# VHH binders against Protein STRICTOSIDINE SYNTHASE-LIKE 2 (SSL2), part 3

Target 1, 353 residues: Protein STRICTOSIDINE SYNTHASE-LIKE 2 (SSL2), of Arabidopsis thaliana (Mouse-ear cress) (q9slg8)
Amino acid sequence: EGPKHGGESMLTVQIPDFRLIPTTGALGPESFVFDFFGDGPYTGLSDGRIVKWLANESRWIDFAVTTSAREGCEGPHEHQRTEHVCGRPLGLAFDKSTGDLYIADAYMGLLKVGPTGGVATQVLPRELNEALRFTNSLDINPRTGVVYFTDSSSVYQRRNYIGAMMSGDKTGRLMKYDNTKQVTTLLSNLAFVNGVALSQNGDYLLVVETAMCRILRYWLNETSVKSQSHDNYEIFAEGLPGFPDNIKRSPRGGFWVGLNTKHSKLTKFAMSNAWLGRAALGLPVDWMKVHSVWARYNGNGMAVRLSEDSGVILEVFEGKNENKWISISEVEEKDGTLWVGSVNTPFAGMYKI
Below, E stands for the ipSAE of ESMFold2; O stands for the ipSAE of OpenDDE; V2 stands for 0.75 times the mean of E and O plus 0.25 times the DockQ between their complexes.

## First folded at step 1 (VHH)

Design c08 (framework vhh_7ocj_1)
Fold by ESMFold2-Fast, scan of step 1:
Structure c08 (fold): chain B 353 residues (1-353), chain A 120 residues (1-120)
Amino acid sequence: as target 1 above (353 residues)
Amino acid sequence: QVQLVESGGGLVQAGGSLRLSCAASGFTFSSNAMGWYRQAPGKQRELVAAIDSGGSTRYGDFVKGRFTISRGNAKNTVYLQMNSLSVEDTAVYYCAVDLGYYESFLPDYWGQGTQVTVSS
């Protein structure tokens, strides 16, 4: 059969085109990963838990937590107020050889937990962990075990990410952690670096630079014939219609990119004039709260599938009618299903294509 | 066209050994993960062993320490060395390949299977 899409193709066969799955007591299934046996997805939540979906039982189970220091973490409250002590897991990836789940946590740094779950532990030496301020995304080369990860800002933590966006912060880094237990910085001076994805063959990384609304391709093999830059990286996609978040390979080819919010002319003007944001940060205003209220009424989330060769948009996903997404952080495609997540929702989306 | 062809199955006495081979074609073998599954009568197909493009391996709990998976990229072949066989290992053994972009091993194509029978 040819290409298919969510609601339209399913309507004639009377199969529901989507399902919203509550995350029970916490927000923000931002990233999804499946384990070595294809089970899951696993996702991280606003209270520091990583949960696993059991499809046969249609329920989430608690799999792991970012830290053992959990007083006041779970239950009904504004988790943003406690995430700096409870953890906020963002990126997830399994090490295929060990079964360990690696976690990019916004406050705890690079963590891992064994294949049976439990309390995660910090991967990096203390000195290196203290240099991380906003660890966001990761991917693992299944052949080499090398962990590629991003740190969005060395100045701003996740609880103040609007400060990073408004100030024109460019302290983001792409790093790797390898089998010699060394951390190497691959790219620096990035404006809110976010998602990272390894190519299928391990030849390059796609790196999301959220504040520039673009994606970079960083070539891992120096003999690569497809590079526009003397620095072994090039612009893969730019001028995206929203702020890109996470990036994931599609089994149908290319990459899904979640877009947190769509651009407006006003937003583009403000982003191109960082002095306005810096002036505004001098005011006694809670900009995180202002942004959350604004996004609730003006946000419109979407995702795009980009071609592997040219970064051209091949497919667009967005919510329909009353089921619009305010923001989309990630789309993970598995077996004809799109798992859609957002840092701001108390549910995950499951769409059949 | 993706093709997976198993060989090396047969009848063996308990405590004996067998080596299964799977010859692969129609894709870039060196870039993809390969695995072995088995299915006994009346049971679901279960993972026995898998090996990724870099040689990292995973085993089902019941076979760990007894079976070894390996690959020969020059020959486009994956192997399963089966030692200390028991009657409970009797099953049809299937070769599988993961051509997907996911990190988890998700079979896209299967071989026809090869029968392994372990007698007491």
Scores: ipSAE 0.000, ipTM 0.134, lowest interface PAE 20.6, mean pLDDT 81

Design c09 (framework vhh_7ocj_1)
Fold by ESMFold2-Fast, scan of step 1:
Structure c09 (fold): chain B 353 residues (1-353), chain A 121 residues (1-121)
Amino acid sequence: as target 1 above (353 residues)
Amino acid sequence: QVQLVESGGGLVQAGGSLRLSCAASGSIFSINAMGWYRQAPGKQRELVAAITSGGSTRYGDFVKGRFTISRGNAKNTVYLQMNSLSVEDTAVYYCAATEYVYTVSGEYDYWGQGTQVTVSS
């Protein structure tokens, strides 16, 4: 319950000179994963493709697609208008035991594809998958095979996410899918739940609640004190300098959190006055377009690395790189390299530490 | 800031061919897609062809199979090869560029001044 604040003023903000790696033909490398052999990263794109980076050849190859029904999906057009048909892969994780890639798709729910790629298939029974509206992030316990995943809203789809933020929507859920082929809701009534990451020991989940600018810790291992609590979670971090998006464990300890938009006086005022958003939604205005224009001039992506136990900010960087980074969705750290992605860029960033 | 300059327009007889060129200068590495639009007198501006920095292309339905868009060296120039021209292709042709990978609405960030193409019967 005690607030855990970001110490932005106590840390030097870094501005890395990222190598920009174009994603060729689509935008939005939002999440990165490496396979069991350490190859990749794999990332999902705005046209429904999952691509794999071949470091030895410095090129992307097509690995998987969300659906076989792909007419009109690829090629030069505004993918946001077709992503509800073509899929929009967001979260990615490999099952260590099978080598299968699991995909959180914003429109198609939980998908998986075998280790050789191809056309993904639905993980959940049809009834359960149809109950998902905005599946966003996932992580897999490598010991148990349990899949933890988030659904950001039961009312708003990804193409209308500004509506979820402005309306004060609290229909987000944290769920698990286990070896009994059952879905269990672990947390509900979340305000735009987003990233989820399992702790190194498998003891807890960190869960990003974007609209509240905070990260929750949900304990998986029952203790006598916590098992008697109706609210089986606590605040891990709050007061972050931007809207948190995806969260990933760092091999150097702690967790990287992508911050979609750095806070301004305007965004802080809007968050403190929820009635403004609800009133504005009554106006005949395309708020997705208004936000797009605003973000183009005012957007500044950031990332923070939080400590393992207490959520104290250990590192901060801004993506600026000559105004290329409007937002940052994820930071994936592997073998001394940071891979940085955003839902709105036609490239991934790479920085060697 | 990006500037676009069109060239290659002119008068041509029906059934003939023209090649338009557009050269971009300034912050060209901010450009993800370049394209051609046209506007005839009394009509709305419409997409003719677009090409991304990765080489993917899109065409307006009325020009598919007749027109070809391509990029030059260093990706700062685009060409529109126009074949089997008809009187209906008479318009001012505008070069456009965007920082976004794609656009279907024709909402480009940068526009040229236009070049006139006139097709005689």
Scores: ipSAE 0.000, ipTM 0.116, lowest interface PAE 20.7, mean pLDDT 81

Design c10 (framework vhh_7ocj_1)
Fold by ESMFold2-Fast, scan of step 1:
Structure c10 (fold): chain B 353 residues (1-353), chain A 121 residues (1-121)
Amino acid sequence: as target 1 above (353 residues)
Amino acid sequence: QVQLVESGGGLVQAGGSLRLSCAASGSTFSDYAMGWYRQAPGKQRELVAAITSGGSTRYGDFVKGRFTISRGNAKNTVYLQMNSLSVEDTAVYYCAAGEPWYLSDSEYDYWGQGTQVTVSS
């Protein structure tokens, strides 16, 4: 009952001095991954490219593309107009055994590309891939090669995600794809399911349910402690101070969670009165544009690191006032550096801890 | 399964050299990729050097030209030759073993307990 992480906290909120690394030509380095040599990060952009950072040259190189049909994808235009053709890569993870990069693409489903990059290919059979509407995040068990992935809505695509949030859509799914080439649905009826992260030992998944402002823990082993009332899952964290987006293990223990928008009195009111959003969707208004304008003036990106055991907040940081981080999608911690991304910024953030 | 034991650490003056050894138990040592990582107090683990089962090597940018990784499959041992040491090289050095193709600190299957290297000015 009530928010677990609500109220005043004695935690010190950090405001890191991020180095901003521009993503030339495109927006939205939303997710980061490093290869098994520790190189990168790799990130997906608004025009369907996956790029790799070369620290020694201080530049991005093109690593992969979602599709070979790329006319009109790159260059100075609104990439949201072409995302359904060009792709919009969101989640990324490397398969340890093959070196393949797996991609959760918002429009093209589950994709992969080999370790040298190039044009990505669909992982799933066409019929299964076309049943995916908003593939968002993935993680891979390095010992088994099992791919865990989320599809945020079976009704709304990324270009209409505000509709999913406003309507109270609960068609999100957590799924797995294994070496029998079968897709299994692990959880359904999720409200804008988003980030997914495998525990260090492979015992459970943490699953972000953005529209409910909570994180679920799904136990993978039959030997795990089960709640008789909750079929292998439990609430790991709730009452977070913003809308949770991506989730990543921290090598210092626990999990980093990007918070896409810090809660305000308005967002709390809207969440407690879901019928208002459904009524508003009946009006001839472009709510994506309305939200974009609102977020520009009211958005405040933050991130939290949650403990492995209880999901209590261990660390908090907010974007700098001058840099106007209106949202934070992900924090990836690698070798003493935090890489911070957002779907709506023309840059990645880097902070050395 | 593989057990890893590091040795050869110690105190050395800046400009000096040390050779670290990592002894592995197991008949399939030659199938593993091997790596050396280090962790200074208050810092994250970082890659120092790695060598695949086929002998391909990779080095962290801060050690290129100074450190050399090698493997002796007959002795089930991986070595790290450290030359031109600086105070910045002071850390606990860890040996790691994993699958033969790729090496990262978060994905290794087996880790040693670490050996302390201290470089004085």
Scores: ipSAE 0.000, ipTM 0.110, lowest interface PAE 24.4, mean pLDDT 81

Design k01 (framework vhh_8k46_1; at its last look DockQ between E and O 0.06; V2 from the best seeds 0.00; counts 0 for: pae E 15.5 > 2, placed apart)
Fold by ESMFold2, look of step 2:
Structure k01 (fold): chain B 353 residues (1-353), chain A 122 residues (1-122)
Amino acid sequence: as target 1 above (353 residues)
Amino acid sequence: AVQLQASGGGFVQPGGSLRLSCAASGFTFSSYAMGWFRQAPGKEREFVSAISGSGGSTYYADSVKGRFTISRDNSKNTVYLQMNSLRAEDTATYYCARGSYYDFWSGYFDYWGQGTQVTVSS
């Protein structure tokens, strides 16, 4: 369970002033970023487009795509079936020095596109990019330009992410790419690694391990610290009340973490009996469909803001009644506004705090 | 087979009203959220409004809030869009769509109706 303080959490943020912003022609505004001029947000959608919000005109415009072959990608079909052809941009980050947008596309790898948009191009050499099967998230040091990014699994693609969760797959990696044009693996053997966020001072990364419901802190070379782990990391937060997705630094301090769904008795039972998932994968069952049905009726998305010093929960964002999110992937806080994303809604949430 | 048929479009002067209907068949209507989308010439299809399976929860894009009202009649398997105070910028082909879930806050709109044209001009 999440924090309990005699019923409704006293940490729950009450935000009655909000708008739902439709994402025209597609769904799944999963992650948000603003450029260094403060414009945006930019977000990736289910049909492989990256769109930019024009606040003055209250509309989205097409900004970029992650593949040049766009036939059959847009329109009212099930985009989930075509993500591996059309791309699925997930993580986004701007490079301060060039204005380029870097993109973690689940199928197309690590890409970038110039500040005027267009068709994104590969960042990594082909062989290294092809080894990425589920590129999920990234962050960029604004001072050095170093790109930190995650590959959730080297076995399971996004279209079969339930298999990664059920199998106990631990092939996730945290990596960096820098001026030497080399890819360095910082952590390996991660269980469905997801969001990554650089600290304010640039001295550590927070890395989400979705399948373990925890967040790791990885100390960067500038402030080398050995923990009990020889991989130069420590547990920052654990026992989270849901399955964490993306993590973003808050300008008020700490980090927002999207939790796809709050734990229920069923999810707690499944986590305590991981062998059931591995056994169930031997059955001829479409577990993605089973999950989609379960999530539809049982999903309860939330987000938490964690203290940067201790990893304790400072705030909880959770809708109720008819304002409930089935799933939340990210909260991006900008200028007194929370932008709330999900992998599967046809809109973004805009909550004024 | 799942079928959605939108109707009720036409030519209207600015400030006028129209009521769109979308008749549904081939599925348990009350188990699914429904939505309305529109597409103007040269623009992408945009989300207009949504309603939950029971009709207890509704959403409106900012551009139509206060002027449009979505409703449904589960006994007639029909979703409606009442459009008041119409403006030239409301000119578009309007589509109804079925959500893949009971609540429109998650999931996709996975089946689409034929569009009905709404033209607002003097």
Scores: ipSAE 0.000, ipTM 0.217, lowest interface PAE 15.5, mean pLDDT 83
Fold by OpenDDE, look of step 2:
Structure k01 (fold): chain B 353 residues (1-353), chain A 122 residues (1-122)
Amino acid sequence: as target 1 above (353 residues)
Amino acid sequence: AVQLQASGGGFVQPGGSLRLSCAASGFTFSSYAMGWFRQAPGKEREFVSAISGSGGSTYYADSVKGRFTISRDNSKNTVYLQMNSLRAEDTATYYCARGSYYDFWSGYFDYWGQGTQVTVSS
């Protein structure tokens, strides 16, 4: 059993200074990445764009898209209706050697674009033996160039991710793409796998299993203390105080994890009774909409920094009463600033710590 | 500058109807979701209804569902709230608000208009 987070005094830090940065024309900046020059962050939006923050000008610029077919993608419509055509960039990482931006797009799969941006190209054919259905997150080994990425479900698409959660779907995968252009599945049968992060020394991966509210550690090196489990993985953290989404390394050590929603009695109950979710899926209800509305009024996301070795919660950040954090997906730390992303907000949060 | 001007409030008997209007200016109206909120004396402001930029999606608070209808005319830069079967508990100052780009599901509203008073009393 991995380390439990129950009973430890969590240091809750109030953020004294913050800025909400609107994402004009779209919403859902749920992932952030900086390039190797320190510029950015870059983030993906609901209309399929990847945008770059210009700090000196305090504005976003268009950087890339994951499809050339952009008709109907922009403008005053519900982007979720067209995201399968327009793309939905969720995960971003730069290759240090080439300067290329690799993209995990929920619908388009694994893509890359050069350092000057533009239309991204497919890294993997769509026609894989096991086709990517919900590509979500990625990280790159800076030394080897190997790309590690997650596919959240082979059944459900991004626009139906609540259904995936409610159904108890366990078809998620952790995969790698190497310089030989081969794709390998490292872990399978994951319950809505989401964020992935490589350790500082490259010895292991942390992978977020959202539906189980836990983080797994996958050892990459044979010399690594093989977990007692035959499967080269162990539980890194469990019993998290909410639903974890993305995971990022902190420059101060450890890992930032965005928690979309804090656990309530209701969510705990639902998690303990999986049949309820399945039963609920049979109802003529748009649960995605229900969840969106619920999140709007009741959602309380948070950010936690986990220790590097044991997965213990070191720091907790929450929104203030007046500025509730809704559906927090990712926290990226740079130069004393936390960039906080959400799948549902029309802005990115910038918090000075 | 962004401006929102609500009108149409007044006195009405229980069971009566009112139609609120909110005229918008200073921004591309069709690009934004619009919403209605209300605040009764001594109570917090509460969500009433919202409509997407295109008008394709609408949402209502449970308390007004089936009685209120939100609509918009993008050619007139106006959002409407048709209130039918009004009740005493609907008495409040009603506010028009500009929502996020396209999608009101984000729950983000950034501009608020002046309030219009609705009083339902026998």
Scores: ipSAE 0.019, ipTM 0.271, lowest interface PAE 9.4, mean pLDDT 86
Fold by ESMFold2-Fast, scan of step 1:
Order: structure tokens, then sequence, then C-alpha cells
Structure k01 (fold): chain B 353 residues (1-353), chain A 122 residues (1-122)
């Protein structure tokens, strides 16, 4: 029902000359947020830290950590081996009324930390946190304080996400946590649900379904025509030229979508033949390592800005593998500057438009 | 080019009232949300209130709801904060700020005015 973006757009693909900002000591500035005062950006890293950029000093400072139990978390090692104990912060959003930073952590669930930073704490009661396995993205309705968040799989954790993609896992969920301290599941049976963004007016959510290469629109307004459907959602965009990751509102209108990697003939073939991935998982092969090697040579990050009304592509950026952009997870736009991140890079990108 | 001039602070006793004003220049005032923030010595900046570009939407911190009222006059390029039932805990320097967008829900505050001191003491 939404627009299909199969093949190339007639729009000119931009190849920005990004300023690379090293994260020093850790990987994966996947999501960026600015606080209510316009300071930052803040981003989460592979070692469980959330860091803040000080533009006047051109440096990162440590702002928060996911847990106080940090032995072996920082320093030069493969953080993927320790992220299940150190945390892996992915999505970030500020609650404007409190100044609290909410964190979607891949292993620790929904966390928050106060406006001065420090050690984050779990938002949900223990039994509800135990029902989360791969919390990925969130957004907050600033008027109501309702937190919308995604859990990508109830079977696979982040360190084995290729298994979720290859198996055709459909255990992803879109949920909300409100001021009554209740968790409500809004959508279930999603194929690697990822980014979520609230519309400016709070009328709907855009929800990224990475494994289906599409974006869903979930209507929140019960008086809308869409509320007549028991599913209460529609396809906003599909047939995207890569695997969509995070989604963020643009101040110029519409939404920026990071496309983790551009489709190739191989990935299109694999998506058309779901049995292939399931068969391959039966082999004694470390598919996470195979994917890492493949992505290093074949990965190519992209980003698109979609129209709010129609989901049509308004702008396209491509990060070249030759320039170390093997993937793009998010684009955050602030004051005519694009902040570009990836779960797989030891740097953030900055580009003035 | 962008300038924000806050005024109206002063000494007041608990239970009293003050009206703060912020005169804006250097931009199309009605196209931007406006907000008020405060900072007491040795404390972080705290959000107080915000108003959309049209004045049709307002938001208040829980600590000031029911006591403070934000308003704007787009013909005068001025935002106001009416402060009633003042408490000792309201003592702070108050700053007005310009939002990055018309709707304060979508953005952050990017320009800050000179503060005006409010002291609530017996």
Amino acid sequence: as target 1 above (353 residues)
Amino acid sequence: AVQLQASGGGFVQPGGSLRLSCAASGFTFSSYAMGWFRQAPGKEREFVSAISGSGGSTYYADSVKGRFTISRDNSKNTVYLQMNSLRAEDTATYYCARGSYYDFWSGYFDYWGQGTQVTVSS
C-alpha cells in the first residue's frame, strides 16, 4: 500500500565528503541524539559507554555507562565478545520533561540515566526486562512521556543477529511503556524490527522491518480512519535499495533512514530464496565471521530521506566502501549538519549540507 | 543577528508574582518555538516552559504546572512567563531560548538570551 522503491531513483546519488570523527577505543556510534539544550550529539558505543561530543573542544567526553559492573569492558579487545555483560547501547532518546536519557540496550533492555549522566538503571520491572532479548530502537512522545521501543528478536541476541536474518525469524515486536508503568505490545511477528520514529504531531509511528526491507506506518490516533483496522498499520515504504536500520525525523521535513548496506545481486537472490539461509544455518560455519569478511569487501552504506506524506525518496547519500563506510545505521540532522553513524565503524561522520 | 533580551526579574516574597519578558530580534519570530529555562547556583539548567510558534501549544515542567503561564505576542516579538504562587525553590536565573523549529516537540533550543535573576525570599 505504500510506495515501492525497487531499483534506482531518478535522483542524483550524493557521495558526501564526510569529516570522520574517531570514537577512540570503541566501535559503533549507531544512534545520535541532542539534548534539550542542543548540546551533543550523544552516542552509544560497543563497550557500553554513552559519550557526548563537545564541539568547542572537538572531543568526546564520557557521559554514561549501561552498568556499574565494568571489569574487562573498556580497552583494546573485541567488544562483541563482552557486550553481553558490558551492554551494547543502540537507540537513544531524551525525555524532554525530565532531561532523562533513555537507552535501548541490546542486552540490558530499556535503560535510563539522569541529565548529569552516570550509571544507567533499568526502566522496566525485572520480569518484563527478562521478556526482552534484543532491544534496538526507541522514541519518546514528548507531550505524554510514552516510550515506544522495538525488540528485534525473542530468539536471537545481537551477537547472533545474522542467525535472525538467515533463519527468517519473525519474533520482533513494537511495544510501548507508558506513565501507568505498563508495557503494551502494539505489533508482533515482525521480521527483525529495528528503527522507530514518532511523527511530529504524535499521530503515528514509522517502524523499520529490516529483514523485509520495508517501513510500516502504525497509527496511534484512535479516531483516524486507520483505527478501523484490527492491524492498524500500512506499508509506508518498501523495496528500498538496501537494508533499512534507524529512522529519524528531518528538520527539513520527512524522515532520514540509514540503509545498513546496499543490495547486491547476491542479497536479492538470498531474499527471494528464504530456504537458503535456513539450510546454511545447519552447516558448521560461523556465519557472523563470514558476514564480517563479506561486509568488509562488499558492504556499502546508504541513506535516504523519505517524504512524510508519500514515503517517496527525496534525497539519497551513498558512503563508499573505499572511504570505510561498509554500513550506515543512522542519519541525524541538526543545524544544516548531518551526523552519520554505523554499528560497525570506529568513527562518526559529519557533513554540512 | 539573533538577539534575545530577558527582563522582569527581581526580589519577591513567597506567594508573590512576577512577569518575565523576552524581546526577540533578528529572525522571523512566529516561525519558531520559544522556551524558558532556569538555573540556580551550582545546579544544572532546568526546563520551565515552552510555546509553539503560533502560541497554540504550550508545555510546562511538573514543578511549575498550575502556577506559571507562558504566552507570546508575535506582533511584538515577545514571549512572556507569568509566575504566580512563587516558592523559595523558584529562585534562579531565568533564560529565554529560541527553539530550532516551529513546534518545540520536534527540536531543541539553539539560541539563549541574557538571564534575568528571580529571588524568592522572606
Scores: ipSAE 0.160, ipTM 0.621, lowest interface PAE 6.2, mean pLDDT 86
ESMFold2 (binder alone), look of step 2: mean pLDDT 79; pTM 0.797

Design k02 (framework vhh_8k46_1)
Fold by ESMFold2-Fast, scan of step 1:
Structure k02 (fold): chain B 353 residues (1-353), chain A 124 residues (1-124)
Amino acid sequence: as target 1 above (353 residues)
Amino acid sequence: AVQLQASGGGFVQPGGSLRLSCAASGRTFSDYAMGWFRQAPGKEREFVSAISWSGGSTYYADSVKGRFTISRDNSKNTVYLQMNSLRAEDTATYYCAADEGYDILTGYYEYDYWGQGTQVTVSS
């Protein structure tokens, strides 16, 4: 049908007025899930906790932690300095058959915890888990129990993610963990692979490649394989108005994609000239801090809902509330409500459609 | 837009206590992260403490941990710095600052608005 251009539709950009829900003394509700009973959402925080929202009480409860070794993890400090010990939970998904919550942790790898919560445990054998450096997102096929997950870089950890972006790192992987208790690499050589979502019918995965500003479609069944059958994947969406982060199915059809930072002339120039980023990394500069300052003045969090079949943009919104949404990591839609999160905010957003 | 007014400084003996206040005007006070900085004569301005817009997260310089406590009352548009066990090295002009960012826990912040300082002198 011609080149994929994720923004050719003339759509009205919405600016929702989100209810802000502060998190419990920690930053970055990046991803949201609801359990089998429709309760939640559950979200992971900068101190290694997973918390659950109790709508009837308008409060968060502590549900799980990434590790039992919690000394120095909670309370007032820069959590980035302790994330490598305390964990940083990012992606979340429930296994419907067991009620277990699976966690993609940026430092601890693939974890799970039972339906009553508590201390999470590693899913993978030690040697396989040690090969993971930046586990980011996951989704579970409810019919097969297969866990699909991403590892954004084998070189850079989350605390140095700007290094991955600036260096042109292409060590990201899409993997699966199946009922044979084996890990299989489905795609490699990805540039900061991030969100992953299974299609409604289980026919394909959508895989976010943040540094390339695109979304790939990976076909799981031979009958669903397109003309690119040798690679078993194709570009689903490209030319998005910002850097894509997490991706979630919408119950109204299609997929919500959080756009971390809107494109600017500077980001487009940098994307076209990867050598500049590598040269800049040689300077004695804290690029994480530089990026944070730049994003405050130039960042504008967005989200798009893409069509299920073709990746055409169906809806667009920008974050609102006095520059609080400099980035959006995820949109989770549940029963007419949008839950919006970011790694950089001490709150979640809630908007009723 | 935020205007900041720091107060509560003065002379105190070593081991004594002071509470500094930073009164803010602005419709968006509860949206700002707030910080305290200090500057001793002949030295550069240094970070002391910060508190998130919600009050749920705080951060302290190593030199003041366990002695200073930052808090805020959003209903009064005020940030406080409770200073206990004061030392001669704590002698400085103390400034409050407001940051439109949220990145307090990661240390990725830049303070946009600054108050007039309040002098703290710890004398033996």
Scores: ipSAE 0.000, ipTM 0.130, lowest interface PAE 19.7, mean pLDDT 81

Design k03 (framework vhh_8k46_1)
Fold by ESMFold2-Fast, scan of step 1:
Structure k03 (fold): chain B 353 residues (1-353), chain A 124 residues (1-124)
Amino acid sequence: as target 1 above (353 residues)
Amino acid sequence: AVQLQASGGGFVQPGGSLRLSCAASGFTFDDYAMGWFRQAPGKEREFVSAISGSGGSTYYADSVKGRFTISRDNSKNTVYLQMNSLRAEDTATYYCAAGDYVWGSYRPDEYDYWGQGTQVTVSS
């Protein structure tokens, strides 16, 4: 944890020695979930597979796939070329009442698969699912079964996410899908909305707004129909040391936030001068490729644990690029173990506290 | 040293067949994905086909699907490209390439090792 004894100690950045667990044949284990028996973790990969870790055998098994139409999905090709057909599973959450695994897929919207795995199916009617362009993260209220999820942009798909960041896109949405089989938009006009996490008591959602480097708290305590006329949210945390990605409750209290790229003097300058990104997009440059090459050389992932009440940083760690941690998307803490993932690595990290 | 040696090119009439071979040495062959790329005169090098280290997954450019078949024999450290129903548009120098951790890449710049190439000419 962060300093608790009178708050007299300065916060120290930890550099854990992670055990690297390769994901064979695909990259990007960016989110982790455990089932209600405590087994897993489960994670989604760049080729449309969801895999499950078997700790007693120290191996991954294939658990589910996003679609049965899998020709050309696996193996040594650029998965970004095929992810619109094969799927790109990002966020994962189990429905405790059914055992179903819900999947936020960057191209296919909301999917689910039964507790024994197999081929996932669409959750939403076709018309509603076609309104989703970049579904990213989800969480499920275990009491109500309501699914909260984010769609990062209505303009940019995952394959062009740098365009969303550089253009100042603000078409992101926080939505819910409930037992009446309808989708409700809770927040709109968000700048690359990303991670979402329900509070322990189900009172609020924390919502990551990546392009603004901040986290919003959306209150779920609606007492009348008139509450719909007000945005029931506040800034929970801002001025984070990097671009926040996924957010997960810590069993030790508070929330872990993966920071995809830590800030440099250049990124801080660019954020204070938004016109630079728009001007750069006018150049004949593949910015996705430029970012990928640069991140491989200079990227360092970080993570912070934020206090539940005030959003102050309690704990910080950094993954080193020399250990191949060019970014961190998520930290999932379970039974004294940290599982660390990144959208662009061919491995997961594991660290015992 | 790492070496990739492509062979099997030549002259063929439209509708004909050729089998290209790429013999590899200097690295653990079954740990590497293998790809075929081609370059026609005045054009950029383009992806043709790829195969995983185990041979369990194969990938093809849309222009060659149903006509070309990639395979490998790990006991001989060789990758093959069987080319059927050849067209004038298939005329190019064909290159084999090897890449460690290149799953998900159709891009030439993601491959670590390259052969010298073998010329395929489809003409009457």
Scores: ipSAE 0.000, ipTM 0.129, lowest interface PAE 18.7, mean pLDDT 82

